VH-VL binders against Beta-1,4-galactosyltransferase galt-1 (galt-1). Designs and how they scored, part 33

Target 1, 206 residues: Beta-1,4-galactosyltransferase galt-1 (galt-1), of Caenorhabditis elegans (o16374r189to394)
Amino acid sequence: KMSICVPALFGNGYDAKRIVEFIELNTLQGIEKIYIYTNQKELDGSMKKTLKYYSDNHKITLIDYTLPFREDGVWYHGQLATVTDCLLRNTGITKYTFFNDFDEFFVPVIKSRTLFETISGLFEDPTIGSQRTALKYINAKIKSAPYSLKNIVSEKRIETRFTKCVVRPEMVFEQGIHHTSRVIQDNYKTVSHGGSLLRVYHYKDK
Below, E stands for the ipSAE of ESMFold2; O stands for the ipSAE of OpenDDE; V2 stands for 0.75 times the mean of E and O plus 0.25 times the DockQ between their complexes.

## First folded at step 20 (VH-VL; framework fv_canakinumab)

Design c94 (from c90 with heavy chain E54D D56S; at its last look DockQ between E and O 0.81; V2 from the best seeds 0.76)
Fold by ESMFold2, look of step 20:
Order: sequence, then C-alpha cells, then structure tokens
Structure c94 (fold): chain C 206 residues (1-206), chain A 120 residues (1-120), chain B 107 residues (1-107)
Amino acid sequence: as target 1 above (206 residues)
Amino acid sequence: QVQLVESGGGVVQPGRSLRLSCAASGFTFSSYFMNWVRQAPGKGLEWVAIIWYDGSEEYYADSVEGRFTISRDNSKNTLYLQMNGLRAEDTAVYYCARELYETDLEFDYWGQGTLVTVSS
Amino acid sequence: EIVLTQSPDFQSVTPKEKVTITCRASQRISSYLHWYQQKPDQSPKLLIKRASESFSGVPSRFSGSGSGTDFTLTINSLEAEDAAAYYCHQFYNYPYTFGPGTKVDIK
C-alpha cells in the first residue's frame, strides 16, 4: 500500500540503466505503484523503450504531459500540476505516497527494517498527514549490478531547501514539491523527520 | 572481543579545548554508527553526538551544537570528539558507544568512559 | 526535541518484590525506545530494546512494555545485583534523548 509519484522526468538527465535501477529497487522495497510523468517526445530511444516495457508489464503508470512553460524554468517544469494529479490518483487508494524525483530514494536507516515498517512507525500517530525530511546528496560510483545502496560513497552534506515528503494522500488538500501546503483538517499535522529512521538520498553524477 | 577505550580526558579551564579519542577493536568499526554520551557527576545520562558508519552524517545535542565536533577515522578504528569553548556544565564522564543499525539502533556496547573536568 | 520523564526518581525495594519503572515521552514515539541499566561505578548496559525485546543475556525477570507515549520496565522479582540506575532512551528522532533515570536500591 505504498506508491511513488515522480512528478517530472526531464529529458537527457538519465540513462535507461538508472531507470531500471529506480523501478527495480523501489519494487523490492515494497512500492506497488510508480507514477512517472514525462514528455515522451523528448526521451531518447533506449529510455522510451525501457519505460514502455515497464508500463506494458504494469510495473509503472507512465503519464505523458504537455509542457505549458519554457524549459528555463526547469524547477517548476510542470511539477506542481503533476504533483496534484498524482495526489488525486492515490487518494482513497494508497496508504502512503512518496513524492520524489527519479534520482531520489527514500531509504530506511535500520538495515533489517522494510520501508513500509519504517513509514508505519513514523505515522503511528494517526494525526500525522505527512512526513518531510531533507535530501542527502550522494556522489555515487555504483559498484555492482544490480546496483545496491550499500555500495555508495556518500557526500557530507544535507540540502535543507529541498525536502521530500511521504504522505497519507487522503489527509492532504494541497501538496507542493518540497512540503505539504495544507492538510484537510486543522487537527492533522505535517511534521519534519530529522533522519534517525528515514533518509532521502539524491544520487548525482557530477 | 569487542573493546571501546576512551582517552583524552582531564582538567581544563573554561573556554579551552579538549579532544577525546575512542579506540575500537574486536569488531568491524566501519559497520557501526558511533555515539558520545556523557554523565555529569551524580547525574543522569545525556546524549551528546552521533556519527554514521561512513562519517557522512553527524548530529548533536542542542547543548553542544556549534562547540563540539564528532569525527571518525575508519582506517584507524578511532572515534573522536573535539570539544571547543568548554563550560563548567560540560564536566562529565564521556562514554563512547557503538550503535547497531542492523536491528534497532541500540547501543549494544559502551566504553569505560573518560572524565572531563572544567574548572577555573 | 522529545522529552522523556521517568517515575519514580528513587525506589528502595525489598528483595524478591516487583519493581515497576515508568517512562513517558512528550510525543508519540511508537516503540522506538530502549532501556539501559547502570550499576554503581559501571558503564551502562542495554537491557530492553524497542520497548519490549530483551537483549541477549538479560535475565528473564526483566521485561518491558508500552508503545506511543507510556513505557514500563518491570523487574518481577528483585535481586540484590539489580540495585542500579535505569534509563529510557528514545531513538525516534534526533536529537536522541534519555530519561532522567530511576535509582533502585535494596531495602
């Protein structure tokens, strides 16, 4: 009962091997639905084939979208619209929905615990509608195939301007890229998690 | 056998600096989070700082943030605590403790402690 | 910051009797709480992990319970060697915190 919303996959930013890793690793973590928003006209042929393969095999839901704005605003490149669409797709269906980019992973800190167990613990308070935590940037050279998060040498920094959320979608009225803007009732709350149980890793090539 | 041995404690004046070390042996040091926990004489335990297995993340108690720096050298199996701007309330026995992130983040082994006294 | 409180501060107990120590968190922390024992002039030792799971080698007279905000450590039949201070510790969020401790002595 976990899903991921990938609000936008920018062209030329990823190779097909990275997409395979993203989908396979998150499936192993118990993610049951992955929604990927992209402009398919801008994808190279190998990436398009890979996404079509997973879509045809019901591993992802691939959503083609129209670019309403110039690419010089890449940060806001359709992301708010796709975030809202994805939130609505999960409301009433999914218990926990993650909002992250294609190169980001929510990872339990406790090695023997599943992602679902970790999220369930963080949401044990029934009034919590969303959990927000800061990105940790990782400069990764991946050592094995299939790729493993344990084989990564991390960079010592946390970017607090970019947090990512996991939410109970039925409790959220308005979701942003890095925060939950509004919950549906005043007694529900958004909270920040300091990283003892859950981290979000952002993998950069450069 | 597992060993954690703290050293570097002593008597210092307020405002001075001190560096504690914790020598680890008998286990794979780079597989554990490491913590400093202190205990003022006759008082309870106070968590001070944590550093992750690869040194990538460090977190501090509010009482020491900005003054203390935790670090580790995995090639030497050694944990450090750099303590700057020492105050009387920093007087305590300082323990290093390893944290097992495989199971429940428990502190399953503690060193013997080293005493830091901050007095004029 | 998650504040832990403990009750009682001090307890003097006749051997073989039951000891109950409570820990309360300032917010819900699920079961992300450990209990440590510290005997006089010794380093702390882990007793109970994750609220209720005994650590290896801990005598069966020690047990833990609770979830959310209220947690209990129980010594079902006190022995002389159990005279010690007992601390709860939360690992739900940074900064980590300990309770102020409960000292248990033999009557």
Scores: ipSAE 0.649, ipTM 0.858, lowest interface PAE 1.6, mean pLDDT 84
Fold by OpenDDE, look of step 20:
Structure c94 (fold): chain C 206 residues (1-206), chain A 120 residues (1-120), chain B 107 residues (1-107)
Amino acid sequence: as target 1 above (206 residues)
Amino acid sequence: QVQLVESGGGVVQPGRSLRLSCAASGFTFSSYFMNWVRQAPGKGLEWVAIIWYDGSEEYYADSVEGRFTISRDNSKNTLYLQMNGLRAEDTAVYYCARELYETDLEFDYWGQGTLVTVSS
Amino acid sequence: EIVLTQSPDFQSVTPKEKVTITCRASQRISSYLHWYQQKPDQSPKLLIKRASESFSGVPSRFSGSGSGTDFTLTINSLEAEDAAAYYCHQFYNYPYTFGPGTKVDIK
């Protein structure tokens, strides 16, 4: 029913523990498939081992990619390429697909509602193809402890520029990093959610 | 029992400031979202602002954005509304309301309200 | 913002009669709508939550229905104590908004 696309894990400094947190939390939220795009040559040993473990257990789908150059523009284009690939992989397979990074989490505001229930409500309109979701930057109260709802300090303002999307894959023609650029039919809609029911938490170290 | 008691209302001139308070009792104040809702005389309800349980997030109606500030002191079980640049259209009874974010974001308890009158 | 409209604005009803109040949203909001009752010189009270679920202590004669853009509050048999203003409220997105209200009087 729900999948996550993690585009272009490209030479970043994520810890293995964060990968575990990401996969486990999303699994608990009902995510069935997580597609992770990586350049295996740029990953450290701990991260490779962790990703392999989850891949072997069929909890994630690890997709290896290689870019010819490492330039600032290449990062952006690489992400778009992986986003497009992931969109196509999920077309006709999953009902809702999330596009976010390892340090980002889609979380319902209402505690008694599941992620799926929340998303279903937001997509009650059959013409809605994409929900551009507002983002909240958060920090750990205790930096050495895992991220949890009890160990979070958020910034005062919600971010409406650097949003993340949840989509119906079959309704989207072109997907960007922070927005849906094109829908497949003119009557389909890309809408924004202000965070009253759903938001994206983005973990920061600063 | 759950109680919400608003205070701080009165008559003020346009452009002046006023600070409202809502004293909460009978429940764990720090576990709930809190809202301000106002009602002009003889008119309907208008949502004004919300603050999250820990004060980490605030949202406002467009009509008060930039002029009003919602805040809370969980150690005192008190909700506040700082109103600056008051206008005639801000004249209303101001209610504080508890919101249940664990269930369906319903306003299950309301205060008695405090009247704010802005007139020259 | 999401605009809510209500119909009618006002109605005077004989006791024991059925009362129907409608609320319409400017966009689809699933079931993310509450109904509140406000009696004269009183604070609002929660009546129906999530379009159709009765709040604790609410008499069975009150019911809610609808989803998407059209919602209905029904009082099956009006009692004298039901004279009040009724407001629909959406929490689908910020800013929260209320309908303009429907005033119900007793003939």
Scores: ipSAE 0.830, ipTM 0.920, lowest interface PAE 0.6, mean pLDDT 91
ESMFold2 (binder alone), look of step 20: mean pLDDT 94; pTM 0.957

Design c95 (from c90 with light chain N93D; at its last look DockQ between E and O 0.64; V2 from the best seeds 0.73)
Fold by OpenDDE, look of step 20:
Structure c95 (fold): chain C 206 residues (1-206), chain A 120 residues (1-120), chain B 107 residues (1-107)
Amino acid sequence: as target 1 above (206 residues)
Amino acid sequence: QVQLVESGGGVVQPGRSLRLSCAASGFTFSSYFMNWVRQAPGKGLEWVAIIWYEGDEEYYADSVEGRFTISRDNSKNTLYLQMNGLRAEDTAVYYCARELYETDLEFDYWGQGTLVTVSS
Amino acid sequence: EIVLTQSPDFQSVTPKEKVTITCRASQRISSYLHWYQQKPDQSPKLLIKRASESFSGVPSRFSGSGSGTDFTLTINSLEAEDAAAYYCHQFYDYPYTFGPGTKVDIK
């Protein structure tokens, strides 16, 4: 019913611990498929081992992606390519697809409601193809402790520029990293919400 | 038992400032979202502002954005509303209300309200 | 913002009669709507949560229904103590908004 697309990792210094936290937390939230795009040649040994473990257990789908040139601006285009690929892979397969990074989490505000229930409510209108969701930067209160909503300090303002999307894949023609660029039919809508029900938490390392 | 008691209301001239307080008791104050809702005389309810947990998130109605500031002191179990640039249309009974984020974001407890009158 | 409308604005009802109040949202909001009751010279009280769930202590004669854009509050058999204003409230998105209210009086 729900899947996550993690865009291509280009030199991102994620720890294996972050990968584990990401996969486990999202699994607990009801995510059934996680597509991870990465260049295997650029990953350290611990990360490779971790990703392989989860891939072998069918918890994630690991897709190897290599760009011909590694320039500072190329990562953006690479991400768009992987986003498009992932969108197409999920078309007709999953009901809702999330586009976010390893350090980003879609989380319902209401604790008694599941992620699926929350998303279903946001997509109650059948013409809505995309929900643009604002993100909140958060830091751990105790850095040595696992990340949880009880162990976080949030910044005062929500980031509305670097938003993340949840979409109905079959309704989207072109997906960006922060917004939906085009829908497949003119009557379909790309909307945003104020975060009363759903938001993205972005962990900061600093 | 849960109690919310508003204070700080009164009569002020347009352009002046006023600070409202809501004293909470009977529950873990820091664990709840808190809201201000106002009601003009003989009119309906209007949501004013919300503040999360430890004051890390705030949202306002367009009618008060930029003029009002919601804040909280969890050590004192007190909610505040700083009102600047008051206008005649701000005349209302101001309620503080507790919001349950664990269930359905319902306002399950309301104070008795404090009257703010803005007049020349 | 999400605009809520209510109908009727006012109604005078004989005791034991059925009362129906409607609330309409400017957009679909699933079931993210509450109903509040406000008696004269009192603060509002939660009546129905999430369109159809009765709040603790609310008499069984009160019920809520609806989803999407159209919602209904029903009082099956009106009692004298039910004279009050009733407000729908959406929490689908910020800013939170209330309906204009429906005043129910007793004949």
Scores: ipSAE 0.865, ipTM 0.934, lowest interface PAE 0.5, mean pLDDT 91
Fold by ESMFold2, look of step 20:
Structure c95 (fold): chain C 206 residues (1-206), chain A 120 residues (1-120), chain B 107 residues (1-107)
Amino acid sequence: as target 1 above (206 residues)
Amino acid sequence: QVQLVESGGGVVQPGRSLRLSCAASGFTFSSYFMNWVRQAPGKGLEWVAIIWYEGDEEYYADSVEGRFTISRDNSKNTLYLQMNGLRAEDTAVYYCARELYETDLEFDYWGQGTLVTVSS
Amino acid sequence: EIVLTQSPDFQSVTPKEKVTITCRASQRISSYLHWYQQKPDQSPKLLIKRASESFSGVPSRFSGSGSGTDFTLTINSLEAEDAAAYYCHQFYDYPYTFGPGTKVDIK
């Protein structure tokens, strides 16, 4: 029903504990497949062991991918390549695909509703191919499944400037990091959701 | 007993400012989203603004964005609406309403309202 | 922004008869719609949440139905105390919006 694409490579500050939390909490939210793109040569031993454990147990699909480097350290071509690959892996087999980093969670605003119920409602219009959802930056620890804002302990200020996408992969032709660039037919839509039903949170651990 | 009491309404000239208050009692104020909804005389309801339970974000109707600011003080159980640049079309009864995000985002309790009249 | 329309604007109804009020959204909103009642000189009260679920304490003569773009509030057997204005309200997306209202009077 639902999958996650993690097309961004691992940056500094991520640890194995955060990966465990990400995988376990999203599994509890009903995510059935998580695709993770990384260069295994650049992972420390703890990280490699953790990712291998989940891959061997069929909890994730781990894709070893080396991105070309640039002098400024920006991963422009590699990001688009992994996003496109993940979109294609889900086309025709997954109903809803989320694009986010390890530190990001899609969260229903209504405490009594599951993630799938929320997404199904937002995509009730069959012409919607993509929902662009507001990103909120939070310094927080996650104590339980992120199905409610009350399950999150917040410690620092919030910014809401960026967005992330959930898509019907069969309706998307070109996917970016923060938006859907093109849908496959002119009568399909990319829409923005203002945050009343679904949010995406980006977490810092402090 | 749940109670919401609005105050701060009155008659003002166009371009002036007013600050409305909504005093809450009988429930845990910091556990609810809070809204302002207005009703011009003889007209229907118009949503104005929402603020989330910690004051962590706010949203506004297009008709008031940039002029009105919603805020809350959870230590005083009070919701506020700062209204700047008032216009004749802002004349209305202003209600505060609490919103339950635990069930379906319904406005399950409303205050009695306070009247704002903007006239020259 | 999501525009809600209501029909009729006004109706005068004989007691015990059925009242039907419609609300139409400018886009599909699934079931993310509430109904409120406002009696003269009173603040609004919640009647029906999420298109079809009665709020606590609402008489059983009130019911709601619909999803997508077309929604209906029904009063099966009108009573004198039901004379009021009725508003639909969408919570699918910000900004929240209300319908323009339907006034129901007793003949």
Scores: ipSAE 0.665, ipTM 0.856, lowest interface PAE 1.6, mean pLDDT 84
ESMFold2 (binder alone), look of step 20: mean pLDDT 93; pTM 0.954

Design c96 (from c90 with heavy chain W52S, light chain Y32S Y92S; at its last look DockQ between E and O 0.02; V2 from the best seeds 0.00; counts 0 for: pae E 14.0 > 2, placed apart)
Fold by ESMFold2, look of step 20:
Structure c96 (fold): chain C 206 residues (1-206), chain A 120 residues (1-120), chain B 107 residues (1-107)
Amino acid sequence: as target 1 above (206 residues)
Amino acid sequence: QVQLVESGGGVVQPGRSLRLSCAASGFTFSSYFMNWVRQAPGKGLEWVAIISYEGDEEYYADSVEGRFTISRDNSKNTLYLQMNGLRAEDTAVYYCARELYETDLEFDYWGQGTLVTVSS
Amino acid sequence: EIVLTQSPDFQSVTPKEKVTITCRASQRISSSLHWYQQKPDQSPKLLIKRASESFSGVPSRFSGSGSGTDFTLTINSLEAEDAAAYYCHQFSNYPYTFGPGTKVDIK
């Protein structure tokens, strides 16, 4: 019913406990498949073992990807290719697909509702193809696992310009990292959600 | 039983500041999202702001964003609204209302309100 | 921002007759709508939650219906004590909004 696309994972910025927490917590929320794009040459041994375990158990699909750079010294973020690949992998397979990083969690605001129930409500209008969802920054002061449950510090504001998306993949023609650029039919809509029912928590490791 | 009592209203000149308080009793204050709702004399209800039960998330109506700040002190069972840069259109009765986060986000209890008048 | 409109603005109704109040949302909001009653010089009170569920202690003559963009509050047999303003309120998205209100008086 639900999947996650992680468009880029760089191995020097994460530890294996964070990856385990991400996969396990999202599985508990009803996520059935997680697609992870990474440069395998940059992963340490514990990270490789962790990702292999979940790949062998069909919880994730691991895709090797090298970030393109231009030789004139201008850096790219080459994530459009991974986002497009992941969108296409989910078209016709998954009802709702989330696009986020490992340090971001989509969370229902109403505690008595599951993630699927919350998303289904946001997409009740059959012409809605995507939802842009507000981002809430969390400063992590307690560095015990699990990070997402033990954090006691957050920033006070919601970021509306750097949002993350959940989509119906079959209704999207072109997907970006922070927005849906085009839908398949002219009458389909992209909408923004201000955080009353669904939020993205972005954890800052400090 | 459940009581919400607003205070801090009064007459102020445009551009000045005022802070409203809402004293809560008869329930576990820290378990509820809290809201401010206002009503200009002879007019309808207008939602102003909401704060989460831990006080770490706040949202505002467009008409007050950047000027008003909602806050809470759970150790004192008190909700606050700091109102800066007051304008004539902010003249209203201000209600605090508790929101039941665990069900349908209904405002099940309201205070009696406190009047704020912004006048030259 | 989700704009709510209500119709009619005002009704004067003979006791025991049926009152119908409509609320329309500018965007689809599923059933994320509550109805509040405000009697003269009183704070608002919850009547109907989630479009159709009566709040505890609300008389059975009050009912709600609708989903999506069109919602209705019905008072099946008006009592004198029901003279009040009635507001719809959406909680689908921030900012929360209220309808402009419908005032119901006794003839």
Scores: ipSAE 0.000, ipTM 0.469, lowest interface PAE 14.0, mean pLDDT 79
Fold by OpenDDE, look of step 20:
Structure c96 (fold): chain C 206 residues (1-206), chain A 120 residues (1-120), chain B 107 residues (1-107)
Amino acid sequence: as target 1 above (206 residues)
Amino acid sequence: QVQLVESGGGVVQPGRSLRLSCAASGFTFSSYFMNWVRQAPGKGLEWVAIISYEGDEEYYADSVEGRFTISRDNSKNTLYLQMNGLRAEDTAVYYCARELYETDLEFDYWGQGTLVTVSS
Amino acid sequence: EIVLTQSPDFQSVTPKEKVTITCRASQRISSSLHWYQQKPDQSPKLLIKRASESFSGVPSRFSGSGSGTDFTLTINSLEAEDAAAYYCHQFSNYPYTFGPGTKVDIK
């Protein structure tokens, strides 16, 4: 019913603990499929081992990709390519697909509601193809300790511009990193949620 | 393909009003912040205004604040700039620009521009 | 507001020569600076993103560098088609501001 696409993972941006937290938390939230795109050559040993463990246990789908040599802006082009691939992989397969990084978590505001219940509510209108979800930046309570949902302080500001999307894959033609670029039908809607029901918590050091 | 087409420019007298339009096509209009940028003849670029996805947030340059209003109709894929109290210094080519945020904020697509001339 | 200045205002250059354009910000803006190219009678086009990243389709002879308050656009070997005005742009804070522009002509 729900899947996550983690586009273009690069080797020095995350640690193994972050990966574990991401996979475990999302699994608990009812995510059934997690697609992780990596260039294996760029990952450090710890990350490779961790990802392999979860892949071997069928907790994630690890997709190895290589970018063409001719592409400038490897980071940007890589992300878009993997986002597109993941969108297509989920078309007709999953009801809702999330696009976010390892340091980003979709979390319901109302604790008594599951993630699926929350998302279902946000998509009650059958013409809604995409929900841009506002971000709340979070810092570690203890700076010397690793980021975790239990060790966080939220900033007061809610970022409504730099959103992450949850989509109905079959309704989206082109997906970006922070927005849905193009829907398949003109009457389909891309809307923004102001953070009253669902938020993306984003780990940020600055 | 992405297209932005400005219209509504012309010659007006000082103190008059003019409304510019920008017709968008080739993308989901409501998924983008939209901007107006102007360029006086033989001069540089000047940011004018920005509007959020649903039009609930607007920001303006000080030079046009209180006189210009940026708006949008997502059902028509159209961006507007209502210009009131026009001054000679408002004479410029007005560009509609799409703001993209993937890795950072950038104006990735621009219209051809529409010329507004304010003269007595 | 953040004020951007550029140097030089105008430069006439022989083809194949190196061109250097500087942009200075009135305050620190990290790498939140873009370079735009505008050819005569055309709309501006994005050239360099975030101080040093080339936009898609931009020739390799164009490069950007700098951080904080001082930024540089370099054309390693000027081509005739590079005759244009170049603008730096900051997106760190509202209001968005542009540099005054540098006009590059071909001798």
Scores: ipSAE 0.407, ipTM 0.820, lowest interface PAE 1.2, mean pLDDT 90
ESMFold2 (binder alone), look of step 20: mean pLDDT 93; pTM 0.945

## First folded at step 21 (VH-VL; framework fv_canakinumab)

Design c100 (from c91 with heavy chain E102D; at its last look DockQ between E and O 0.65; V2 from the best seeds 0.72)
Fold by OpenDDE, look of step 21:
Structure c100 (fold): chain C 206 residues (1-206), chain A 120 residues (1-120), chain B 107 residues (1-107)
Amino acid sequence: as target 1 above (206 residues)
Amino acid sequence: QVQLVESGGGVVQPGRSLRLSCAASGFTFSSYFMNWVRQAPGKGLEWVAVIWYEGDEEYYADSVEGRFTISRDNSKNTLYLQMNGLRAEDTAVYYCARELYDTDLEFDYWGQGTLVTVSS
Amino acid sequence: EIVLTQSPDFQSVTPKEKVTITCRASQRISSYLHWYQQKPDQSPKLLIKRASESFSGVPSRFSGSGSGTDFTLTINSLEAEDAAAYYCHQFYNYPYTFGPGTKVDIK
């Protein structure tokens, strides 16, 4: 019912612990499919091994990709390509698809509600194709301690510019990194959620 | 027994500042979101601001954004509302309300309110 | 912001009669709506949560229904003590918003 698209993993920006946290937490939240787009040649050994482990155990779908050139902004274009691929891959298969990075987490605010229940409520309107979700930057209180929401401090204000989206794949024609660019029908809606029920936490080191 | 007691209200001139307090007791203060809701004389309820339990997340109504600051001191079980640049339209009874984030974000307890009058 | 409207603004009702108050949201908000009661010279009190769930201690004569954009608060048999203003409240998104309120008086 729910899937995550991790559009592009570039270089060695993440460690194995972050990958494990991402996969495990989202699995616990009820995510059934996690699509991860990577250039295997650019991953370090630890990351590669970790991803392979989860892939071999069918916990993630690892999709290898390469770009034929390296230019300024190529990471942006790469993400758009993978986002589009992932969108199409989930069309007609998944009810809700999240687009976020390894250091980003969609989290429901109400503790008694599951992620799926929260998302279902946000998409109660059948014309809503996308929820552009506000983001909150978080830092580890203790950097040497395990990553967890208990070991974080957030910035004071919520970010409504650099948002992440959860979508109904079949309703989206064009998906961006931070917003849904185009819906497939004119009566479909892209809406924003300000964080009362759902938000994205984004790890950002100080 | 859960208690919320607002204080700090009074009469002030436009442009002035005022700080409201809400003293909480009878529950683990740090475990709850806290809100300010105001009610102009003879009017309805208006949500003002919320602060999350750790005190590092705040949200405001557009009408008060940039002028009001919600804060809390969990060690003192106290909620605050710093009101700057007060306007006549800010005249209201200000309530503090406890919000349950673990259930349905309902305001299950309210204070008695404190009256703020902004008048020249 | 999500705008809530209520109908009627005011009604005077004879005891034991049925009272119906409606709340409409400017957009679909599923069941993310609460009802509050405010008696004269008192603070608001939670009455119904999440559109239809009665809060603890609330008399059974109070009930809530609805989802999406249209919500209803019903008092099956009005008691004198029910004279109050009633407000719907959405928590679907920030900023939180309240309906304008419905005042119920006793004839």
Scores: ipSAE 0.880, ipTM 0.947, lowest interface PAE 0.5, mean pLDDT 91
Fold by ESMFold2, look of step 21:
Structure c100 (fold): chain C 206 residues (1-206), chain A 120 residues (1-120), chain B 107 residues (1-107)
Amino acid sequence: as target 1 above (206 residues)
Amino acid sequence: QVQLVESGGGVVQPGRSLRLSCAASGFTFSSYFMNWVRQAPGKGLEWVAVIWYEGDEEYYADSVEGRFTISRDNSKNTLYLQMNGLRAEDTAVYYCARELYDTDLEFDYWGQGTLVTVSS
Amino acid sequence: EIVLTQSPDFQSVTPKEKVTITCRASQRISSYLHWYQQKPDQSPKLLIKRASESFSGVPSRFSGSGSGTDFTLTINSLEAEDAAAYYCHQFYNYPYTFGPGTKVDIK
C-alpha cells in the first residue's frame, strides 16, 4: 500500500545502525517496500552486509548507480534520475509513495492514527496527486516503537521552504526532490499540507 | 479537576500591547497542544493560535500573524498570548483550550475566558 | 484557508422537535471536523468529534454525520437546555477555522 523512495545514499554519511533504525521503524509504520539508490562501491562492509540482508528479505530493493561525470569535473547529483526511476517502479503497484532521505521520517501528528490512515485522509479528494509538507530540522532521537510523534525529542527549528512529498505514483508525470513538477492530467492537483496532520522530521548534523 | 483559567484581559488603547495568561491544573500540561480562541461580543468563535506540547511549533490565524505570539512555560503549567499592535477588531473574550493529539485533535476543555477591549 | 459556512444562521424550535444544522467546507476535508456547543454566558463545549463520534457525556439526542464538504449536526428531540450556539470546526489544515455558528432558541 505504501513505499519509500530513497533517491540517493552518498558516501559514508550513514552507519549501519541508522539504516536498521530507518528500515525497521518504517516497516512498523506499514511501509511495505523501500527503494534505495546508492553507489555500492563506496559503502563499507558492514553497511553493504546490512543492505544485502534487507534486500534478501525483500524489505528493500537496492539499486546500484554511478554519479554522472561532468566535463568540468564537478560531480553531479543523480537524484532527479533516481527519483524518476523510483516513481516509475511504483506506478500501478503502490498506492502511496514517499520521497525522503534516511535522515527523514514522515510522522502522523495524531498519536492514535497510523501513517496509512493519515495519508488516506489527506488524499480523500480523489483528484489529489501529491501532498507536499514542511520539513522540520531537528537534533532528535526516536525513543521507541511504535513509531509516533510523542517518541521524538526535538530541538526548535522549522524550515517551511524545504518540503518532502508523498504521492499517488500513477497520477504523477514528473517528480522533483522537493515538489511534484507535473501531474499526468490537468484536473489532478498538487497540494501543500500545513502540518496539522502530518510532519516530516529531518535529523541535522553540524 | 481539569482547570484552565485565563487572566490578563482589560481595556487598552489601539496600538498598545497586552499579555494574556492561562493557568492549567489537574492534568499533565506538557502532554497537550494549547490553543487560543476568541469571540467578539455577540459574534462567533475565531481560532487565534496553537502551540505544540514542547513549545517548538506555533501556528496563527492570518488576522493576528506578525502581531501575536503564543508561548508556553511547561515548568509553570502556563500558556501565554502576547498581543502587540492591538486593533479594535481584536476586542473579544479570549479562551484557552487544550487539544488532544492522542485521539483527534479535539478541544476537549476550555477555560472561562478573559475579556480584552480595545477602545480609544 | 478553509472556509466553513453554516445554515441556518438561526432557528427557533419547539421542544421535542428535531433540529438540523449544516456545515459546508470550501474544500474536501474528509471527516476532520468537530462540533462545539456554546450556551449563553458559557464557554464552548465539545459535542461531536471527527464528524460523527459523540464526545463522552454528550446526550444521545446529539448526532453528527457527513464527510468531504457537507456535514450535519442533528438534535433529534430538542430539550430546553439545548438553546445555544453551535459551531463546526475543521482540523484538516492550519490555519484552523470555525463556522460562523448557528443559534438555536426555544419557542
Scores: ipSAE 0.603, ipTM 0.839, lowest interface PAE 2.0, mean pLDDT 83
ESMFold2 (binder alone), look of step 21: mean pLDDT 93; pTM 0.947

